# VH-VL binders against s5sc42: the designs that were tried, part 4

Target 1, 176 residues: s5sc42
Amino acid sequence: MTVDALSNADNQDLRDNFIANRFLSHEAKLLDQRRFTEWLDLLDDEIRYIVPLRLMALDFDREVRADSFHINDGKVNLKVRAKRSSVSSGWGETPPSRTLRLVGSVMTDRIDQEGVLEVESAVIIYRQRAAIGQGDVLAFRRTDWLRIDGGTVKLLKRVALLTDASLATPNLAIFL

## First folded at step 1 (VH-VL)

Design c9 (framework fv_cixutumumab)
Fold by ESMFold2-Fast, scan of step 1:
Structure c9 (fold): chain C 176 residues (1-176), chain A 128 residues (1-128), chain B 108 residues (1-108)
Amino acid sequence: as target 1 above (176 residues)
Amino acid sequence: EVQLVQSGAEVKKPGSSVKVSCKASGGTFSDYAISWVRQAPGQGLEWMGGIIPIFGTANYAQKFQGRVTITADKSTSTAYMELSSLRSEDTAVYYCARDSYYYGSGSYFESYYYMDVWGKGTTVTVSS
Amino acid sequence: SSELTQDPAVSVALGQTVRITCQGDSLRSYYATWYQQKPGQAPILVIYGKNNRPSGIPDRFSGSSSGNTASLTITGAQAEDEADYYCNSRDSSGNHVVFGGGTKLTVL
């Protein structure tokens, strides 16, 4: 790869990448801060939110099953999930889960559909459920489609492909 | 208003390879799977395989496994199907089709693998 | 043997109802999708997901499914409906697509 190739991005490419980074960073902050009502406002009414199930594979190049999902949600299901995330335990006090999201390796491409920006990123979520010293990490590649219409940006579609094939948490209790 | 534009007709000799292209126009390429379907003269439709561009994963029908390679270039919204070791029996029209594998996030999970937009076909003739 | 079976040919009189049938074990698990193909043309999606019509497909086309059988029904057949009709679905493993052999519809 040459410096010239890397520096030949036009002004629209630079602007698109900046917009995508700011959108995803803002979203990550809302989710980390448990501001789910504001997060839902970032989503298009026709949002498709997909987390495919990856098959366990010992051999390279085994098929990824795109017709099996951990999550396959539209706006209504995401609202229900957000509401559940907002309630505390009814049967005892437990500290709420805390998260920290790192979004990186952001690449953007305009597609043949006007006003739609395709965004690829790598995401790490650090999750601490309760006691001090307890935490885990969820890592994944994510593809997002952002609809840019006039002055507004909405998340139109998300596909989060978990790195941990078939060994990922079967009950995902956090947004990706 | 999405269209799939395929490359032009090919005439090939037995034992050679052919590579057919399929370019999406007016719509999202990465949002869908692309399937390749063959039809020999006077015969029915036969699924060869497909690709899910966001995963870079291609799937092939058993009959064509080892001879067919399906690839996609997301930056140009173009899918390719390459068939090797051509025989006279490979003379056919080759279609690419947009497969709603990803788009169909509705309640009918089994509706995946329906092909809602088709290219016009590429005629491949294998003759000596 | 083919995984999905269709009758090779069927005829219907203008304005009458015709049913084209697709049979296979995979149809117990997955709905059939139906395509229309006229000579020299690419196939066109007619019905998907049991009984859904894409934009632009006339109301006279409908789908049904029961057990290992899927059917495409054309009520009030018109001359323009004369074509080959193909069903497809997933194979028994769910991993691949399979087509039926096709049915040639003649409108008398």
Scores: ipSAE 0.000, ipTM 0.481, lowest interface PAE 12.2, mean pLDDT 78

Design e1 (framework fv_erenumab)
Fold by ESMFold2-Fast, scan of step 1:
Structure e1 (fold): chain C 176 residues (1-176), chain A 124 residues (1-124), chain B 110 residues (1-110)
Amino acid sequence: as target 1 above (176 residues)
Amino acid sequence: QVQLVESGGGVVQPGRSLRLSCAASGFTFSSYGMHWVRQAPGKGLEWVAVISYDGSNKYSVDSVKGRFTISRDNSKNTLFLQMNSLRAEDTAVYYCAKDLGEWLVPYYYGMDVWGQGTTVTVSS
Amino acid sequence: QSVLTQPPSVSAAPGQKVTISCSGSSSNIGNNYVSWYQQLPGTAPKLLIYDNNKRPSGIPDRFSGSKSGTSTTLGITGLQTGDEADYYCGTWDSSLSAVVFGGGTKLTVL
């Protein structure tokens, strides 16, 4: 990379990166605090939330299957998933996971659609499941599309690519 | 391999109804918005309606509001246009077209894949 | 009349260059991306240009688009007899919440 490429940013680039970092940081806090009703309010009505199935392969392009998903949800499905996460019904339920999300390596780019900002980030989630004595870590690259309209910012689309490849479906009981 | 095939056109009398269908193949239908565009004999293109990839958002031209309804069935890869209270001015070839939007990101300003069209004639 | 204004016809000889204009307002071309379509006689329209100046896969580089203010133009160089068709500009109109097309321009290759 050249110094000019790393330092040359116009006011729009700086503003976009600031907006993206604030949005993703606020979202991470809501999810960690299990404030799912408020989190759903950040989602566009046309939201698509995608976690592709990632197979092990030497060629990166072959690690992701375009037609296979761990999760492929719209707003209705996310509301159902959020309700299951926020409300405990009684006997036999597993206590909810406690989480901490670290969002970094944020890069933004305008695309050729008006009002849409493409955001790439790297995310690590520390998760402690009450039934297990030790915490575990989920790590992934994430691409988000944020719709900026009428003074509001909404998550329009999310694609989360897990770094751990497996043919078995992972237990994704938490939002990425 | 990517294609759209319209059907359901025909000759009908004013005030009657028709339902047009558009069968999609060769792409992930459920991930893209869909448009209906019409063209009267010897005239230019006139946009009719658009529906988002999941059916949650719809827009249509004022002249058909209250008469035409756009809908889709993603399980069948099919787009529909229900046309009620047909008028002579609705006589046209009706094309379905795929929204130019990127996967799950709506665009609405343009269309990249078009069907061959189905003819609707509204006459006495 | 159409919301976007195009000349009704244009003519040129094989090998020549032609430009087709399309004018609108701030609610459409001025603030939104423009697409151009080619319609050969008896066929469905085909996308030529999107996002003001981009070509889809398979569209030769002799087709180009540009936008300035509330106007846009389609350029065709090295004109061929197979280019004889109707050409339409199109975009979104924010005030109408609708896609709007130009009236179309008939290109005759003499």
Scores: ipSAE 0.000, ipTM 0.472, lowest interface PAE 14.2, mean pLDDT 81

Design e10 (framework fv_erenumab)
Fold by ESMFold2-Fast, scan of step 1:
Structure e10 (fold): chain C 176 residues (1-176), chain A 127 residues (1-127), chain B 110 residues (1-110)
Amino acid sequence: as target 1 above (176 residues)
Amino acid sequence: QVQLVESGGGVVQPGRSLRLSCAASGFTFSSYGMHWVRQAPGKGLEWVAVIWYDGSNKYSVDSVKGRFTISRDNSKNTLFLQMNSLRAEDTAVYYCARETYVYSDSGTYEYYGMDVWGQGTTVTVSS
Amino acid sequence: QSVLTQPPSVSAAPGQKVTISCSGSSSNIGNNYVSWYQQLPGTAPKLLIYDNNKRPSGIPDRFSGSKSGTSTTLGITGLQTGDEADYYCGTWDSSLSAVVFGGGTKLTVL
């Protein structure tokens, strides 16, 4: 890498990176605080939320191709999950898990689709289950596509690629 | 790989007891809720009981309440079903099965499905 | 008797499609997640569908699940002789605090 390659940022690049960092940081805070109704407001109506179980191929011009999925949800499914997480819908309730999300290594790039910003990040979620008292960590790489339409920014698509170590974690009903 | 192996079945007289075991391997046993499901000869599936991942909560079908007790030993990756006061109607193949998800992000246990099953152990209650 | 109602049998020829229904109430299918299981003769049950309409790894896309109100259906397309089995729907019943299964549907492929 050259210094020029690392420092050649125009005003748009700087704003895009700032917008992406603020959006993802705000989202992480909402999820950690279990403010799911406000989190749903960040999602585009056409949202696709994907967590591949097995990755077949990753193509720069296309989304991840996988032979199966842990999660492959649209907004309807995400609304159902958020509603259940906000209200007691299960039996013999355990107190809610406590989470802390750290989002880093954020890189942005405009793609050929107008108004869409591609964002790559690395995420660590620390989770503590109140009943057991033990904490665990889920670590993954994530690619997001943000739709910028006028004055609004919405999450259009998310693909979270779990590491082999994280695949051993059974509690994938958490929002990533 | 992920595997469940049941044992402890046999032929017993009515009113006696049996303890079934289910040995788990290839996954983090302590993270999953576990079920017992039975099937009488030529009949359909009948759910028996479930135990939470940490053993703190249990549910069982009404016909076995007071007679059957589900338990687990997470240090040994083993699920148990203590069956007391056995009746002819308890004659069945008993399967242990793993819950697909232990809990949602709210920490609340919910049933989604059972993704791993053992091969079963046969219990015959005859006079 | 089962709390969830399934037809006792269904039959179709190889290559055809079939739909197996499962009916319940608001205390079970209406407010909870549905799963579907396949049981080949002499074997343990195998999960086909969980969380209403999701397939575990290794289950071909010929199998699909759907839920509407207090009913759910399992769809099988491109039927093969290897699909001959008993099929069961299952879900949590909030009134019983128990998992309930349908009575099972025997699929015959001739």
Scores: ipSAE 0.000, ipTM 0.518, lowest interface PAE 11.2, mean pLDDT 81

Design e2 (framework fv_erenumab)
Fold by ESMFold2-Fast, scan of step 1:
Structure e2 (fold): chain C 176 residues (1-176), chain A 125 residues (1-125), chain B 110 residues (1-110)
Amino acid sequence: as target 1 above (176 residues)
Amino acid sequence: QVQLVESGGGVVQPGRSLRLSCAASGFTFSSYGMHWVRQAPGKGLEWVAVIWYDGSNKYSVDSVKGRFTISRDNSKNTLFLQMNSLRAEDTAVYYCARDSFYDILTGYSYGMDVWGQGTTVTVSS
Amino acid sequence: QSVLTQPPSVSAAPGQKVTISCSGSSSNIGNNYVSWYQQLPGTAPKLLIYDNNKRPSGIPDRFSGSKSGTSTTLGITGLQTGDEADYYCGTWDSSLSAGVFGGGTKLTVL
C-alpha cells in the first residue's frame, strides 16, 4: 500500500467510519446486556442475517456444503429467536450465556446511492455459560450493511464468516 | 385459519416416482421453514426433510438422499417432495409440517406446530 | 433402531399422573431443544411441548416437559380418557444433520 492510499480519507469517510463504530459498539452493548427488544429496533424490516456455516463433522458438514453453506434469516425469524432468548426457563433448559463482545478492525466503504454503508469488522465474543462454569471464545469476521435513511441508521444485512476456531464450539445459540 | 393440505399420494410400483404437494394457507408461508415427516403403517414418526423459509438450505435423512428432493414455491404457498426410485420401505403416510422456530446460527428446527392431515403413499408390486 | 429411546407403552388410571421418558445422546437431546407430540388414533400429530418445557397456546398445564442431560420427560397429571394416544419426543441431531423422533409411547388410560 502507498502512503497516499493510507492517508486519502475525506471528512465523509471519517464520519462514516465513526458512525459505523458507534452503531456496532451500541449494538454489542445491547446484545451483551440481553436487551433484545431494543436490539430488534436497530434492525431494518428487510434485514438479511447470514451465517456461512462450515462444520468439521463430516455428516453435518456434507449436508451444509451439498445445498448451501449459508443461513439466511429475516426479521420474523430473528424476532422469534430473540423472544426465545429473552424468556427464562429454570426447568429443563440451559441457563443463558453471559457475553462480552469486542468489535474492532472496523473498515468502511463509501455510502452507495441507496444510502447503504458497507462495514467490515473483526469480532471476538467471550461467552461464559453459568451451567458449565467455563468460558469460551468465538472469533470471526463480519460484514454489515447499514441503511442510513432520514437521520436513522438500521442494520440491513449481516454476513458473519466463522473461523475454524469458532467451529470448535458446537453450540452457537447466540447472536453474532 | 392456519392450514396445510397434502396431496399427490397413491399406489405406485417400486422404482417409480411420485411428487407430493403441500398447500399452505392462513399464514405467511415465506416466513417459515417446512418439514416432511412420514409414518409407516403401525409404526412411529420418521423425519424426512426440511427446507428453510427462503429455500437457501435443505436437509434430508440419509435413507432418502439422492432419491427425494424437497423444494418450495413461495409465490404459490406450496411445499413439494419429489420422490424418485421408490421402494417398499417408503410406504407411509406423509405429513407436511410447519417449523415453529429455528436456531438462527444453525438453521435447526426443534418443533413443528402445524401439521397437515397426511397423504398416503403405498409402494407395492 | 430409533435414535431416541422411549418405552413402548405406559398405563395409568384416570386422575393419576404418568411420566414418559425419552433418552438420547449429546448430539441430539444433550445439545438441542426437545419437543413432544401427541397423536390421537387416526389423526395427525399435535405439538404439546417445545423448547424442552414450554406449552403452545391451548395446551393445558396438565402437560409438562423437562430435560436433564441427554434425557427428557413428558409429565401428564390428572389423566383423562381423552389423553389416550401415542406420544413422541423429537429433536435435531447435529451429527446426522437430521430431525429425529423417539419410537413412540402408547398411553392407555385404564
Scores: ipSAE 0.005, ipTM 0.499, lowest interface PAE 9.9, mean pLDDT 80

Design e3 (framework fv_erenumab)
Fold by ESMFold2-Fast, scan of step 1:
Structure e3 (fold): chain C 176 residues (1-176), chain A 125 residues (1-125), chain B 110 residues (1-110)
Amino acid sequence: as target 1 above (176 residues)
Amino acid sequence: QVQLVESGGGVVQPGRSLRLSCAASGFTFSSYAMHWVRQAPGKGLEWVAVISYDGSNKYSVDSVKGRFTISRDNSKNTLFLQMNSLRAEDTAVYYCARGDYDFWSGYPEYGMDVWGQGTTVTVSS
Amino acid sequence: QSVLTQPPSVSAAPGQKVTISCSGSSSNIGNNYVSWYQQLPGTAPKLLIYDNNKRPSGIPDRFSGSKSGTSTTLGITGLQTGDEADYYCGTWDSSLSAVVFGGGTKLTVL
């Protein structure tokens, strides 16, 4: 890699990356602290939240999607999931999962759609379930589209692509 | 009072269809995964199917796949099991049960804490 | 055969303690939450234990659950005649994408 390739960023690229990093860091804190009402306020009314099942394919860039193992939610469905998650998976006496999210490897790119910023990141979630003596780690790549309009930043679309190892991961009652 | 009430069972000939219903009351039905579990006379419990809170994810045992369809109507707080091409081995008491569900992976997280009284399905010639 | 293995029967006298075992594999008990159910004759099953070792409201503390590796146990202390029932363990099986139950254990209180 050349210095020019790594450093040929204008001021807008720097601002975009800063905005993306701060948005995703703030979101991670809200989710870890189970502040779901505030988290929902970060979501655009037209949000699309997608967690696809990635299967082995001949075309490496093509996903084969299984209807039984993906999420394709709008804001109404995310509100229901958030309410469900706030109630310890429906059992009032069971403590919720404790989480810590690390968001890194953030890269931003402006796309043809005006006011939309595409953001790629790598995410690690440490989760401790009360019924298991130690925590688990979930690692995945995520692509986000942030709508920037009149000084307001909202999450417009999210695609969280779980690793193949995640198919063997037990009970994930958490937002990605 | 949290309650589940099944209906729709009966005696039916092989190859015919039945639709079971389960009416929920006393809780926010749209926030819970729902299960169908059956028990043949003198036998143990056999899980049949589960449906996520919003109906987007469904799983069933292989022995009923392609014949049984689980569905729900959250506006009516009702769970359904459409049973087609019934066989003698489908003879059982069918229970609906409220469960929990891991929304991101689609796996059940907790046990089934509320059960209906069951409805009897007899497939005989 | 059942995917989860339970003894077909156990027996003990009133006031005694009994344990019921349930064995599976990494695809079920080893990596997922376990529940235990009680079924009195002629009735629907009742949840006794969920999340490996938690009791629902209304279940007395003489019932307990534990999980270690690919096995789980249900413990009952202070046995009463009203505890005569069939007991089932249950969990998700990731390889089958299905809930699996043990074959059931008939508890007789003599």
Scores: ipSAE 0.006, ipTM 0.514, lowest interface PAE 9.7, mean pLDDT 80

Design e4 (framework fv_erenumab)
Fold by ESMFold2-Fast, scan of step 1:
Structure e4 (fold): chain C 176 residues (1-176), chain A 125 residues (1-125), chain B 110 residues (1-110)
Amino acid sequence: as target 1 above (176 residues)
Amino acid sequence: QVQLVESGGGVVQPGRSLRLSCAASGFTFSSYGMHWVRQAPGKGLEWVAVISYDGSNKYSVDSVKGRFTISRDNSKNTLFLQMNSLRAEDTAVYYCAKEGYSYGLFDSYYGMDVWGQGTTVTVSS
Amino acid sequence: QSVLTQPPSVSAAPGQKVTISCSGSSSNIGDNYVSWYQQLPGTAPKLLIYDNDKRPSGIPDRFSGSKSGTSTTLGITGLQTGDEADYYCGTWDYSLSAVVFGGGTKLTVL
């Protein structure tokens, strides 16, 4: 890579990257602290939250579509899930997981849609489910679209790509 | 093809036990919550129990608590319902049904998208 | 007996429009997503609507769902003889920690 290629950025590119990093770091903190009401306030009313189904090791059968989704939710779905996550008797995780999210490798690009930033990141979630004992780690790539509108920043769309071939089934009961 | 097949139903006397099984195929069984739903002759649907994708969390309707136990074996893609101390009021067709969302991330009821054909349990003297 | 209230029956002629209602409370329909199920005579239930208003793949757009407050409705347009079935609404109830169903509505196509 050349220095010119690495440094060919204007002040807006630098500002956008800083804004994206701050937004995603703040979000990670809210989710780790289970502050779901505040987390929901970060979501655009038109949010799309997507976790696609992927098969990478073998050729697809006609019965399995590349366009299949594990999750394809809007804001009302996420509000209901957040409310359930706040209740002690959710059938997901009891007791609630202790988590630490690290968000890195953040890259931003403005797209054709006005006021929208496309943000790629790498995410690691450390999760300790039991009160005592070891945790597990979930690592994945994530693409986010942030809407910047009238001085506010909202998450408009998220695609979390779960591709850990070492795990037959991700042990998930948390927001990504 | 995504499919659920129930078995283990039959005619039993009050106070006895039955174990129902539900064999799953065509999807990643270990990623989904699973339900048992029953329907008495000529009556509507009544939810019985749910189990999380990993088997760690379970809920059941009050009328079967202490008598029925839901469980799963993810290595065999099989869901179970152990029914003890059966009563005449437990007479029904028992369906197993799959949650619509995977991974346990949305380990909530949004819809049961796949149902088995059901197995009949008759509790009669 | 059922926690969610549906009319026991509804009838209409082929080609007509039908609406089936389902009423609950804040702990079920008010706070959660509603599903609708179709049960043809002698068969297992089939998911018709999920997340209040979404159709699974293969369900024709003649079927629609909507939710307002603590009530939900299933709409069927262009009614066909093959639509003769029992219809059930269903949702989670936070206060009961249980899935609750409506009592069912028998649709007769006359």
Scores: ipSAE 0.006, ipTM 0.528, lowest interface PAE 10.4, mean pLDDT 80

Design e5 (framework fv_erenumab)
Fold by ESMFold2-Fast, scan of step 1:
Structure e5 (fold): chain C 176 residues (1-176), chain A 125 residues (1-125), chain B 110 residues (1-110)
Amino acid sequence: as target 1 above (176 residues)
Amino acid sequence: QVQLVESGGGVVQPGRSLRLSCAASGFTFSDYGMHWVRQAPGKGLEWVAVIWYDGSNKYSVDSVKGRFTISRDNSKNTLFLQMNSLRAEDTAVYYCARDQYYYGSGSLDYGMDVWGQGTTVTVSS
Amino acid sequence: QSVLTQPPSVSAAPGQKVTISCSGSSSNIGNNYVSWYQQLPGTAPKLLIYDNNKRPSGIPDRFSGSKSGTSTTLGITGLQTGDEADYYCGTWDSSLSAVVFGGGTKLTVL
């Protein structure tokens, strides 16, 4: 890779990447703090939230099945999940997990004519379920489409591709 | 090679039925939503119906609702359009087309990236 | 009638530039991505543009798409005789829960 190629970005590219980073960082904080009502306000009414099922396969292209999902939700589904996640007993995690989200390797494409910005990132979620120092990690690549309209930024679509393959559906009690 | 081949068209009298088939090859059929699109002689494109990759959801244009049924058999890589109570205005070339994205990937549009050559349906006395 | 409005015909000489317009409403072009299709005489349609302005593999860069508000345009530069075809815009209409097409524009290369 050449230095010129790595530095060949105009002011618009830099601004778009900055906006994406700030949006995703703000979102991560809301989710970590379980501020789900505020998080839902970041979502476009036409949101599609997708976590494909990843199976072990010889060919990388075959690890992700087009017709299988852990999650494939719209806005109404996400509101229900958020409401359940807010309940401390009887559903989801009991007690709720404490999380820390790290969002990195953020790369943006040009904003299209409709004002949609495509963003790729790598995410690690540290999740603590029990005593201090007892935690696990979820790691995944994520593609987001951010709608920029009239001075507002909304998450229009998300595809989170889990790094770990599974032959069974994981119990994803947290938002990715 | 990615290919769609329609069959089952022909000349039929009003009120009769026809079943169109579309044979898919060269790609994983079960990963893609499929469309039927028609074109009357000398006219433009008119979308008819779509079926999700797994057959779980189906939508059709109001003018054929109750008369046409879209279905698929993923084990045979085949898409179907059952056409009942045919009318003169159903006369058209019928194309099957693959949705450009598998369910849940890419854009929010419903563009069609692979088309068959079409099969002609003529409803005539 | 078509839900999306296109001019019925457009013409230009070889090597010239041409644009084909397509207009709709907020329920279709205004809030959704647009695709453009090329149909050569006697053949099936071919996807030319998707996501408002992206080209599938194999489509030359002299074809371009753009969208503004409730309208979209297809641009063709360096016009060739092989470009003579009918061109259709298409998108999802959220009010109809259906894919809608424009009426088609016949491009004649003089």
Scores: ipSAE 0.000, ipTM 0.474, lowest interface PAE 15.1, mean pLDDT 80

Design e6 (framework fv_erenumab)
Fold by ESMFold2-Fast, scan of step 1:
Structure e6 (fold): chain C 176 residues (1-176), chain A 125 residues (1-125), chain B 110 residues (1-110)
Amino acid sequence: as target 1 above (176 residues)
Amino acid sequence: QVQLVESGGGVVQPGRSLRLSCAASGFTFSSYGMHWVRQAPGKGLEWVAVISYDGSNKYSVDSVKGRFTISRDNSKNTLFLQMNSLRAEDTAVYYCAKDSSGWYEFLGYYGMDVWGQGTTVTVSS
Amino acid sequence: QSVLTQPPSVSAAPGQKVTISCSGSSSNIGNNYVSWYQQLPGTAPKLLIYDNNKRPSGIPDRFSGSKSGTSTTLGITGLQTGDEADYYCGTWDSSLSAGVFGGGTKLTVL
């Protein structure tokens, strides 16, 4: 890569990357703090939240299925998950997982859809469950589409591609 | 400007091989899935293959599986289609096209928003 | 054969409206996003509709898409002679793990 290639950014590119970093950082904090009502307010009404299913298969072109997902949620489904996550008894995790999200390697690109910013990032979530006293780490690459409209930024679409191929993922009772 | 330019087409005999290239410019090539679509003379569009942004995932129609290989070189902004064991029924104009879905086009086919002008492949003796 | 079914042709006068249908199954249109393409004679296809009902930048609002169950339609209002073209629906087929197109509909504006 040349210095010119790496530094070839106009004022709009710099602003977009700054907006994306701040949005994703703010979102990570809300999720870590379990502020789900505020988190839902960041989501566009047309949100698509996708975690593809990665299968270990004899046929290598089936390792990631285009038609199979661990999660394929719209706003209604995410509201239900958020309610379940906020209840301490009868639903979900009890006690809930403690998390720390690190979002990095953020790259942005404007696409041919008006007012939409495509954002690629690498994410690490440290998750501690009270039952074991120690945590685990979930690492993945993520693509987000942010709708910027009238001074408002909303998450329009998320695709989180888990690093490890698995027939079933570990408990995904947390938002990615 | 956003542009795709195909090359490598020609007239070849059955059983021979041909490699098509598609040169991309004006967008971040490494961020998008890419498709090959063909159209036989006087016929409709037929989807051939797709490759993910990083080349790790590929799909193709059964009629070309084992004979055609889609690949990409992100350092050169170029998409390829290696066509082996060509048959008369492979005669078509071959278009390369960019998927609008971005990084994970193989998770869903969202539409091909940029197309090249096509390159003609004729398989005849 | 094509797994998505379109009428082979449709025609109307300038200024009128037409709809072009495209029928499939749950493994394609039913569970996946649909796109529509316009192909003028001797040219590459052009994306007209994506994500079932959205228009790319530069496509006039005379063109609209809709999806219901396993079927989708392209609507064109205020027909112009420049709209004479072949129109294709396209989507992903989950059972085939492949992209699929309809057989195409020739629109004639007489």
Scores: ipSAE 0.000, ipTM 0.482, lowest interface PAE 14.2, mean pLDDT 80

